# VH-VL binders against q9nrl2r1430to1533, part 105

Target 1, 104 residues: q9nrl2r1430to1533
Amino acid sequence: GGVHELSAFEQLVVELVRHDDSWPFLKLVSKIQVPDYYDIIKKPIALNIIREKVNKCEYKLASEFIDDIELMFSNCFEYNPRNTSEAKAGTRLQAFFHIQAQKL

## First folded at step 7 (VH-VL)

Design j73 (framework fv_nezutatug)
Fold by ESMFold2-Fast, scan of step 7:
Structure j73 (fold): chain C 104 residues (1-104), chain A 122 residues (1-122), chain B 107 residues (1-107)
Amino acid sequence: as target 1 above (104 residues)
Amino acid sequence: QVQLQESGPGLVKPSQTLSLTCTVSGGSIDSGYSWHWIRQHPGKGLEWIGSIYYSGRTDYNPSLKSLVTISADTSKNQFSLKLSSVTAADTAVYYCARGPYRSDWDYYMDVWGQGTTVTVSS
Amino acid sequence: DIQMTQSPSSVSASVGDRVTITCKASQSISSWVAWYQQKPGKAPEPLIYAASSLQSGVPSRFSGSGSGTDFTLTISSLQPEDFATYYCQQANSFPLTFGQGTKLEIK
């Protein structure tokens, strides 16, 4: 790919990364900082992993890309109680994603 | 143009808590940036202490996690470091710095304070 | 933790020289390395981010390259103001870690 050739998935991931509410999702949760996270969450994922998969052309269907993003939000809501800043950020970012994903 | 300025005691006694504050001007800490504390021991290299995001999320160097607390006061546009149970090994120049606007997995610091010298001594 | 090792620890050079400093990560960090310049008594200043991106306002004689575990900072034609200590930093994961520093001195 050329400098101006960005996939629709890449453009959407960039928009998610730039969103004010992306902070809980940028990288995998630290096992050292949050020791019980991986006891509760069995399929961890984050935007950096999803972006790498996009760049390696690992998504064959839009539904596969959408499923990974939804897994990320599902993990957030499973681990974080409803009233936490993480859950609130996840709720707003997921709403933003649903609007943008309609274009896929 | 954003600027950062450290303030706090120059001297702290062993076993006490070191408290430093970073005052931000020209920009708000209540923004998508991360805000970091880094220190430099005399004649040595740089050591990252930890960071705070506008959301209140904190990340700490695991070697210091049980001893360090970083907090933010958006009404004063300040963020602060508390390091408990200090020893002579905590003698260093302490810097505050700004990290990237919601990381692209690229946690570099683009704006730094001038640094404040802290000596741990009786 | 990711260990960053710089080579050399010090280098003596003359104005006009090409200077190369290398940084090695203990595990792959993709392109997420930054380089800083620090002059005595001053805070570090960013030079390069994402391995090869030049900070705004930094002279074009500075360049960065590398990916994975091996990274290089190059000064193509050394100027008097470039004598300083240079640090690499892995920007990939917490805790953020720095190399030990390379002191660039006048011959």
Scores: ipSAE 0.000, ipTM 0.563, lowest interface PAE 16.2, mean pLDDT 86

Design j74 (framework fv_nezutatug)
Fold by ESMFold2-Fast, scan of step 7:
Structure j74 (fold): chain C 104 residues (1-104), chain A 122 residues (1-122), chain B 107 residues (1-107)
Amino acid sequence: as target 1 above (104 residues)
Amino acid sequence: QVQLQESGPGLVKPSQTLSLTCTVSGGSIDSGYSWHWIRQHPGKGLEWIGSIYYSGRTDYNPSLKSLVTISADTSKNQFSLKLSSVTAADTAVYYCARGPYRSDWSYYMDVWGQGTTVTVSS
Amino acid sequence: DIQMTQSPSSVSASVGDRVTITCKASQSISSWVAWYQQKPGKAPEPLIYAASSLQSGVPSRFSGSGSGTDFTLTISSLQPEDFATYYCQQANSFPLTFGQGTKLEIK
């Protein structure tokens, strides 16, 4: 229901990419550098993939877009222990996302 | 708004397997949350049984050992609890709940089902 | 397993009172405590997470504090709808464990 606003998704992805804590999320985790990642994480995703899906009009509902962003954070917390720089960055970026997502 | 609903038999015989299902509406079980089973014995406090994540990972209360299995069926948007070899001590209200998956405040439950009463008797 | 012990087990109070409930962990859990409110016949509802963060929609009269092993839930001015049982939960490690509960009763 309602008009799907793709420019809002693009704007939010841009805000996330620009955030200081986006560095663990910009691209898919390297299989060469982190070989056990794909044994643990079965649905890998990153901001570049989400942005591509936005540009291809693959999100029909705001909830689908939000689910992919939350999946990205859940993967971070599943793989990375709480005391890591990745998990700390993910925690701060997720809080920022929740504030911004209220516009959707 | 996300809602959870427990379902299953209200009466189970000793030594049988208790099977409960949680149906999730308004959200997807594979969207990156944790999904929990908690029970409350008559007149007592809350006991965490276990959880399943969107990734398929499960965590169980060690006090229940090999007696517990939690599984998810994403096609039905449901997750389920099986508790084998039940006794009168398993008589309780059983809740399903959702937990946000956030490293700084995860492992708490932000949405709960209404609970279903299970009595173990002959 | 981390044991969570609440004090008191019950407290009697009047509307308008400041009520304090304490929770002690058997080992350090940093700030990883959540608080829940449960009314008779209802499921628990979250109040506080990460020791001091207020759950969305929860009235500002509820607040949490503490770190390490000692945690406190405070209701600054008790309202009639606040008479309930309160539970703390450690969110630090598995298995997740709850306190035994504190019943808040009308004086």
Scores: ipSAE 0.017, ipTM 0.691, lowest interface PAE 7.1, mean pLDDT 87
Fold by OpenDDE, second read of step 8:
Structure j74 (fold): chain C 104 residues (1-104), chain A 122 residues (1-122), chain B 107 residues (1-107)
Amino acid sequence: as target 1 above (104 residues)
Amino acid sequence: QVQLQESGPGLVKPSQTLSLTCTVSGGSIDSGYSWHWIRQHPGKGLEWIGSIYYSGRTDYNPSLKSLVTISADTSKNQFSLKLSSVTAADTAVYYCARGPYRSDWSYYMDVWGQGTTVTVSS
Amino acid sequence: DIQMTQSPSSVSASVGDRVTITCKASQSISSWVAWYQQKPGKAPEPLIYAASSLQSGVPSRFSGSGSGTDFTLTISSLQPEDFATYYCQQANSFPLTFGQGTKLEIK
């Protein structure tokens, strides 16, 4: 294999991961560290999972990709109060995403 | 892109139940968004009726809570509004809308249906 | 409930004018304000969210500012397509509430 150009989905995931506010979203929340998380969040998702789905070409429509990203943010806001560091980071990252998603 | 379309009877008799459906296309209602009903009485401003979220939770305007039911059907990618015991005061253009979920701007509507007129008359 | 009071209720202006619409909240709502534009017979369209963030696709002549209880929507140079009714909305808490609207008419 050689170097190939990233798809729009791949590029956007890379940009999200590299963003300073991506830290709450890089991987699934640890049940050990947050014991009640999965009692509240029924559809957990994270950037590493979304990246894997992109790599496996599981998204056929941009709307499917966007829906998973929005689910990721919604989970954050569902679990974390508005003034937490996680929620604030999520707010900023979501704003960034909304701008970038216009390119899809 | 996501689109919303209201549907239902344009005429309802007093004391009956107003039933509307919002059909969503280009996106899933089972995703991380909030879904809203807003109405506008003729020549008046906007009034929030209620919201349903991807989690299935609902919020209602307290002024209408006892009369309002909002539900979702993921199989049809629709969410609905039922308003019981309607009066002339419920005559309005009814909008369904989408918004983000619990962000700093989570309670605003970024995509709207075109609206449907409902007249309450005997 | 949080009341949103807009001023003026109506304003007449000419193309090229700078127009400012004010929205006052009955209590502090931080920056949780959205602005909408509604043209006759059409649904509202979002302009601003979080008091000052411009919605995608909205011309840069639109801007929002304010925090706490006082908020403003500004159109720096009015264009023909900007004549419409504008609404503010608080997104701080339920029930969600809107201003009564400001009708921007051509002079």
Scores: ipSAE 0.411, ipTM 0.851, lowest interface PAE 1.2, mean pLDDT 93

Design j75 (framework fv_nezutatug)
Fold by ESMFold2-Fast, scan of step 7:
Structure j75 (fold): chain C 104 residues (1-104), chain A 122 residues (1-122), chain B 107 residues (1-107)
Amino acid sequence: as target 1 above (104 residues)
Amino acid sequence: QVQLQESGPGLVKPSQTLSLTCTVSGGSIDSGYSWHWIRQHPGKGLEWIGSIYYSGRTDYNPSLKSLVTISADTSKNQFSLKLSSVTAADTAVYYCARGPYRSDWYYYMDVWGQGTTVTVSS
Amino acid sequence: DIQMTQSPSSVSASVGDRVTITCKASQSISSWVAWYQQKPGKAPEPLIYAASSLQSGVPSRFSGSGSGTDFTLTISSLQPEDFATYYCQQANSFPLTFGQGTKLEIK
């Protein structure tokens, strides 16, 4: 792991943020708007947190970065019923991520 | 890459507790995956026992009637199965496995351990 | 619980043959089926997920199809390494359940 690996993480996060289906994932879920979320989801994460970790060089291995992205999708599918807009967006964005992650 | 390895006693006496551990290498159990125990009785098919998620949530096969506990130790990168009050019917090969979330919101097991044989006998 | 029934229980075939294995769910499971291959003395290996998606690294001669209650695994041109037992699994609801297996034997 080094600077080249971290640059690749930055590019991938930017591509995820720009995707039309990123809207459920841009920021942490509001406890005020969704009070039961944090009773169900024990390890909340979002793209803004992942981007901050990339910028602070907190990912030492590609696997650690991939694990955080997969955690984000896992949280989406655990909380949101399959027929919701959130779950459908998550399904499409995860497929996009798997294609882009092949570059890592 | 990611590898799973089962460990535990090969022989357990009836009425005792079977304890098995799965050691994960090449990846973290504290990631966005589910972690499963599956068993296979001699000459028979596969039976799902239960799973634990990165979040700590567990799901168990109801047919095992509260005899099963699955737990995780993130500091050792391991997850474990305890099956209490075993009988000869619990003789099987036990597998641990990883399940990712996929497109179409779907569970399947993409990485498996090699399996460990457990015999329940007096 | 959702029951998964495979047919046939065993099939004998020759290298180069087209082989189909079927799996029927006791209720509709949409596309939530996976297929696994198990060789003697070894752990199952994933082949197909979401009824028709090929697992990375699996040869293109394997394909899956179906939706609802009826699913098939096809091997278009059987190779010597394909003689194994095949299992389907439903992922629609807990508990996760497997078919009883189909043993593919050399003719």
Scores: ipSAE 0.007, ipTM 0.585, lowest interface PAE 11.8, mean pLDDT 86

Design j76 (framework fv_nezutatug)
Fold by ESMFold2-Fast, scan of step 7:
Structure j76 (fold): chain C 104 residues (1-104), chain A 122 residues (1-122), chain B 107 residues (1-107)
Amino acid sequence: as target 1 above (104 residues)
Amino acid sequence: QVQLQESGPGLVKPSQTLSLTCTVSGGSIDSGYSWHWIRQHPGKGLEWIGSIYYSGRTDYNPSLKSLVTISADTSKNQFSLKLSSVTAADTAVYYCARGPYRSDWPYYMDVWGQGTTVTVSS
Amino acid sequence: DIQMTQSPSSVSASVGDRVTITCKASQSISSWVAWYQQKPGKAPEPLIYAASSLQSGVPSRFSGSGSGTDFTLTISSLQPEDFATYYCQQANSFPLTFGQGTKLEIK
């Protein structure tokens, strides 16, 4: 990606972080709080890591950025049953992301 | 934009193993999507074969029993189908496809390959 | 397995007509149905997901409705490019299953 794409990625990450449903995604899941998480989820990621990758210019294509955001949601849905507050937050935030990502 | 392309032999002999590969471009198979194989018998509808998720989780159509294996090679950005002990009934167009939602919730296939024709005959 | 049954199996219509295709699931699938359009020699194209959500780029004349076991795809004003086979798919549980297809033909 170019500098215009990096600005777009940063704007999108900021919008996700500010969303009411971002709370399950702000940082990596705690092994102390959720001891079996890392037995199930082999590629953990969170918004703070994605934002760091944006700031370090690690995304060369919009598809790479989108892939990391989708990985974050997929991890949520893989670990959390559909009736949990985490899964419900993930569903709403993912829908919001899909609308915003149309601008990439 | 993400594109999928099937490749494999057009002709397979009965009792052999059918091997097909789907090459993904414009996106990573390791990114959190589900990746599917679907087939369509001549003049008939669509049959879901199975899927693989970025986590390595696989789901298979029980009607194909233990005959199906789906695997992924993230270094080549490919996923593959092996169907063992084929018969003439396995003659079909085979599609690979991407699903944008989780495996235990509603998902559909939003991107499809063009399809590859497989004939099982001596 | 959840069986998806489409009705009708074939329909003849004219450009400008309103066309409805129905899909019935053998058990409740909430809103977890998708619709696809397939033209001869081509891969299926997604039209609708989650019963009523339009896929990006799909014309607004296509709409979906339903929940539970009964679902409908509607084309409000048929265009020449809409003559194709249409499939519903349940996304509620594995194995994923498709309807048998509805062939939409020019009258």
Scores: ipSAE 0.007, ipTM 0.632, lowest interface PAE 9.5, mean pLDDT 86

Design j77 (framework fv_nezutatug)
Fold by OpenDDE, second read of step 8:
Structure j77 (fold): chain C 104 residues (1-104), chain A 122 residues (1-122), chain B 107 residues (1-107)
Amino acid sequence: as target 1 above (104 residues)
Amino acid sequence: QVQLQESGPGLVKPSQTLSLTCTVSGGSIDSGYSWHWIRQHPGKGLEWIGSIYYSGRTDYNPSLKSLVTISADTSKNQFSLKLSSVTAADTAVYYCARGPYRSDWHGYMDVWGQGTTVTVSS
Amino acid sequence: DIQMTQSPSSVSASVGDRVTITCKASQSISSWVAWYQQKPGKAPEPLIYAASSLQSGVPSRFSGSGSGTDFTLTISSLQPEDFATYYCQQANSFPLTFGQGTKLEIK
């Protein structure tokens, strides 16, 4: 097969995944490990899900893509106190995202 | 890009309820942002009224809490402010704004409506 | 509530001047401060968040610094379009609160 050029959304997801602070966001939170997570978070989302949506061309507008990313961070901040490693990582990753999203 | 627009009556009589709506375009309110109401009395500074989040949770300024209701209608991509029992002190320019999800954390307002003037007068 | 006290309340300056506005919090708020610029008849516009991060599109002559209780907004070389009222805001605790504003006027 040939090498395909990544879209702006694909490239940004790759950069987010590769970021050192992506570890809380790579996949959905395990209900086994965090039993009460889904009692609190009603719209769960993660980078692997967002990547899949990008691959399936489900985002027609940049705002739709950005909304899912912001939802991902919001879920983190809703569940995790600000002093947790997850929240701190999320804060840094979100800052990175906000810079990169300017290109969209 | 996302845009916010306030709408509602510019004149309200004392003791009545002030009702405003913020219409959001270019983005969904059912997303990872916080949505705020702020007001500015003539010649004065800015006062935070309250916020609503994608979860439906609300936060209110304690000084106004008993009088304020903020709600959202995702089907219309709008969120609203109701302020009951208004007085002349509630005369102000009212702004709706968007910010990050947790306003008590990094809750700066990055997008604002143009504001709407509400005058409380007999 | 956390009080945000700005100084000065007003300042007159000339184009090209270095201008510094201070915001003092009544208690420690880490770095959770935002700055806004408001021109007459217009809505506030964000300049800086998290004390020192510039909002997209804001000229580099604007900068923010500080942590804890003392924060500063600096305009390194004042331009004609910079004459406005500036507000600080704390985002550390509810209720969210703003400084009383600093009106930057032309000398």
Scores: ipSAE 0.378, ipTM 0.844, lowest interface PAE 1.3, mean pLDDT 93
Fold by ESMFold2-Fast, scan of step 7:
Structure j77 (fold): chain C 104 residues (1-104), chain A 122 residues (1-122), chain B 107 residues (1-107)
Amino acid sequence: as target 1 above (104 residues)
Amino acid sequence: QVQLQESGPGLVKPSQTLSLTCTVSGGSIDSGYSWHWIRQHPGKGLEWIGSIYYSGRTDYNPSLKSLVTISADTSKNQFSLKLSSVTAADTAVYYCARGPYRSDWHGYMDVWGQGTTVTVSS
Amino acid sequence: DIQMTQSPSSVSASVGDRVTITCKASQSISSWVAWYQQKPGKAPEPLIYAASSLQSGVPSRFSGSGSGTDFTLTISSLQPEDFATYYCQQANSFPLTFGQGTKLEIK
């Protein structure tokens, strides 16, 4: 049932990427621009990495895909104070993800 | 689908170390969540003990910090509480709980274990 | 260390009543308050997060409001299964702290 599962994951990642609030999550945080990020965040991830894993069929279960998306949001909220534009974008995008993920 | 189950001794002697384990099923402990220990003394309210994050970071209630250690074993999908030098004041129901790591939910506990009763007496 | 104070400590009500429980923080916690319901011999069950967001599966008769230091849990039309102890909890800073609880009793 990998073909149907891959299609569902790909569709969801595309919807996340196209969302207005995806900008903090498209690529890994730059160490040059944010030097302390990797001292605080031990498991960095971003939508481009998740999409690559989907395309390579690295997710065996829907729960593994969901865990990586949740890790991405978790990293955002751990690093960024609540009143930042990054945290606010993350809150809105995560709410959107939870609605879409009900289809998985 | 995610469930948490506490396990440990029902009776502990004063001065000994209390060891409790929370087994997580239906989801990975290595996911982007926080994992908490909370206790409730007989006839009283809830007291937060501490938490561990997917990153390995721990946060402890300062009133218990010198006495408490929380650790995680991702290979067993478990996290554990050790409370050293227990007294009768540590008699309580102990709960483990999951916290979503979301800006709108940080510190909120959305899944709880059923609780395990611990009595400290000689 | 943020202190959470609930009022009243107990309230007696009848099925169909509108019930209001208040929670006061000793300093501003923005909207970072959660509410839990606990029945005798059971674990607390999550009701509300971020002051006003309803946990999935919780009946719509439950609602939360407030910001800063003053927060309210409202049950719009009390049902028999709602008789329980209710706890507020702040999530603004460590240590996480709970209110002392409000026991909702049958009148």
Scores: ipSAE 0.029, ipTM 0.719, lowest interface PAE 6.2, mean pLDDT 88

Design j78 (framework fv_nezutatug)
Fold by ESMFold2-Fast, scan of step 7:
Structure j78 (fold): chain C 104 residues (1-104), chain A 122 residues (1-122), chain B 107 residues (1-107)
Amino acid sequence: as target 1 above (104 residues)
Amino acid sequence: QVQLQESGPGLVKPSQTLSLTCTVSGGSIDSGYSWHWIRQHPGKGLEWIGSIYYSGRTDYNPSLKSLVTISADTSKNQFSLKLSSVTAADTAVYYCARGPYRSDWHYWMDVWGQGTTVTVSS
Amino acid sequence: DIQMTQSPSSVSASVGDRVTITCKASQSISSWVAWYQQKPGKAPEPLIYAASSLQSGVPSRFSGSGSGTDFTLTISSLQPEDFATYYCQQANSFPLTFGQGTKLEIK
């Protein structure tokens, strides 16, 4: 990626982090607090990991960045029943992401 | 362009397991898209069978859940349907399809295979 | 399961006509409905998603509207290639369910 591409990914991640509904996604789920999570979720990811990948220039295409964000939401909806606070936060944050991703 | 192609036997005997494979070209199944099986009985409408996702999660129609298994082989870029204990009621055209690039439980099918006819007959 | 009921089951129309097909969900599905066109012997093709979003490559004479339980597909000026069966599908909850279909026939 170019400087403008990295700036766009960084800006979008920052906007996601600042969103009120980002709390389930900021860091990887704790094995201590949620021991069965990693039995169910085989490809764990979180916004801090995605931001680190952006900063290290690991995304060669916008589609790779979008894939990681969508994986994060997919994990949320797979683990958390539809009516949980986590799933509701994920639904709202994903809608926000889809609007912002149009700028990529 | 992404293309989907169904393959499998045209004829299956009652009580046997129907096995169908969908080969995807022009795109990866190991991505944020959803991958679905739909069937259509002669002269009837469409019935969603189930789906598989990038995470490995599957969803099945509750009417078929005990009889259906959907799996993916990312090395071959294929996903497959197994329907056990078939009867004449399983005679249908079977389609594989791709859903949208999202994971929020809201799915529609934006790319379809041409369909394969399956007849269950002794 | 959410039931999707289409009206009419069949309609006869002429080239140039405005045609409307309706779809009713047994419970609220917000905007989560898609529409498909199926020609004899062929796979369904997507037309509309999220009630009103036109699928890429679909002619602008097709439009969708509605929310909650009542949805409409409109063809503003019917063309010869539009004679087909049309299906609605709810995308709100599992299992995904389709309407019974509306057959659009030449008059």
Scores: ipSAE 0.005, ipTM 0.605, lowest interface PAE 12.2, mean pLDDT 87

Design j79 (framework fv_nezutatug)
Fold by ESMFold2-Fast, scan of step 7:
Structure j79 (fold): chain C 104 residues (1-104), chain A 122 residues (1-122), chain B 107 residues (1-107)
Amino acid sequence: as target 1 above (104 residues)
Amino acid sequence: QVQLQESGPGLVKPSQTLSLTCTVSGGSIDSGYSWHWIRQHPGKGLEWIGSIYYSGRTDYNPSLKSLVTISADTSKNQFSLKLSSVTAADTAVYYCARGPYRSDWHYFMDVWGQGTTVTVSS
Amino acid sequence: DIQMTQSPSSVSASVGDRVTITCKASQSISSWVAWYQQKPGKAPEPLIYAASSLQSGVPSRFSGSGSGTDFTLTISSLQPEDFATYYCQQANSFPLTFGQGTKLEIK
C-alpha cells in the first residue's frame, strides 16, 4: 500500500544518505563550481530532492521512487569519467541501493 | 533514443554453443539498467533467459543456468549470450532488452531489439 | 517460479468493443505486473508497468488494474491497430515470467 510504501522510501533514503559514498549525491551540483554540468545533464536530481518528494507524498509507486534514484546514478555516470572519485562512489552506492531495494 | 540490435549466426548445429551479441546505441550499458535476453519459440510465448547488470551481476533462469553465460563489453557497448550444448528445443527468436535493475527490481522491459532467428539443426 | 496464467487464450472482438484480458499470478506479486503488445513478426512493445501505469506514447484507451494475484488489462474502445497478442509479465522476482499470451482477433 501507499502509506507503508512511503515509510519504506523514507527509510531507504535515510540509509543512502548515511552511506559513506553518498557525498556526490546529497545536493544538486553547483552551477558556480561546475558550470558545464547543466549543459550535459538535462534532468538533475539529488537525494535531498528525492527525500523532499517522499515527504510530500509525490511517489505513488515504488517504481517512481526507484526511477528517481536510478536517474541520480545515471546522471553521475553520464557526467563523471569512470575513474573519478564520484563515479567510484556512485558504483558502490548503486550496488548498496540494489540490495536495499529488494525490501520495496 | 536507446536502440538495441541482436547479431549472430542464424543456424547452429546440435551440441554446439550458440553465441549472440546485442549492440546498444543511444545509451550506455554502463548505466543503472539491467540488460536481458529473452527468447520466443515458434508459435509460443516469451521465455526470460537471463540478465546482466552494470555491477557485473548476472541472473539466469534456473532451467538454463548450467548452460547460459551472459557477459558485457562496456568498451563496445555490447552484451552477449552464450548457450552451450544446444538442441532443437533452443530454436527460437532471440531478443535483447533493457529491463529491471538486478534480479528483484520492479520495472518492465522498456526497450527491445528487433529479434534474431536462431535455428538449431544439422 | 511464479506462474502467470492469462485468460482468455484468445478472444474475437469488433472495433469499438471493450476488451478485458486477465492475468493470474501463482503467488502475490504486489503491483509488479507489466503488459506488452506483440504484432506478428515484431518485438513486444511495452504498454503498462506497475500494474496500472501507462507507458509514454500509449493511447489512453489502454488501462491496467489489479494487485496481489489478479490483474486486468482493459481496452475501452478497440481500434483496428489493437489486434495483436498481449502478454503479462511479473517483475516481482527472478526468474522473470510471462503469461502464455492472449491473441486478440477480428470477429
Scores: ipSAE 0.000, ipTM 0.546, lowest interface PAE 16.8, mean pLDDT 84

Design j80 (framework fv_nezutatug)
Fold by ESMFold2-Fast, scan of step 7:
Structure j80 (fold): chain C 104 residues (1-104), chain A 122 residues (1-122), chain B 107 residues (1-107)
Amino acid sequence: as target 1 above (104 residues)
Amino acid sequence: QVQLQESGPGLVKPSQTLSLTCTVSGGSIDSGYSWHWIRQHPGKGLEWIGSIYYSGRTDYNPSLKSLVTISADTSKNQFSLKLSSVTAADTAVYYCARGPYRSDWHYHMDVWGQGTTVTVSS
Amino acid sequence: DIQMTQSPSSVSASVGDRVTITCKASQSISSWVAWYQQKPGKAPEPLIYAASSLQSGVPSRFSGSGSGTDFTLTISSLQPEDFATYYCQQANSFPLTFGQGTKLEIK
């Protein structure tokens, strides 16, 4: 390679982070702002955690990476009613992810 | 490789509660997938009963909602179906199955148990 | 509830034939249909998801198509092991619903 070689996983995470609908997913949900979240969501995850796992080479298979991204969306739909801005953002971002994940 | 296996009584008396358990191996029920119960009456098609997500959230077929309870035991890697007040119409083969991560779309079942036959008779 | 109607209810065919099974949803389900194969005494096996995506390990003679309300499963060249009952399922919303099944029988 180049000065820095980007993995396919890193490139996809960056594309997700840059998407207009990434705002509910950038960081873990605040316990102060949403106190019941962690009573409902048993396996919290966010794009910053997934990016750290990519950087530490913790994904051995594309399926493991895809599973974590899908877990993030499933948490969104579990916690947030369908009519919320969070659920609508998640729906659009998940569709974008499915198109991009075809390259993996 | 993930495998599912149903277990429970093959014969249940009318008015009793049917209890079935699905044991999952090769994967965790605490994994973000959805976990489903489906049944098939003799000589007929498939009927979706309901599902549970790792969070404990359940979704039930409205035709069965007042009678059905699905629960999960992560320590045993099992999920279970209870169907109350059974009648002869509940005689069927019962399947457990794994669905995709919970989302508003795309609920196909990619792994199925072998099925267990339940007869409701006096 | 979204009703799924399959046509035909049964079809008789010979090895090597092209077989087409259709499935109609009572309302639009986008591309969210799955197809299953069930042999006597066995659990259903997944064939197709998202209308046209082959499940891993499924032979390429199986294909799916359609969107909205009308969906098709095609077997391009029927093999002896393909004689079974086929079910479509809408994957769009709860409650999940299946078609009544199409029995594929040997001539």
Scores: ipSAE 0.005, ipTM 0.589, lowest interface PAE 12.7, mean pLDDT 85

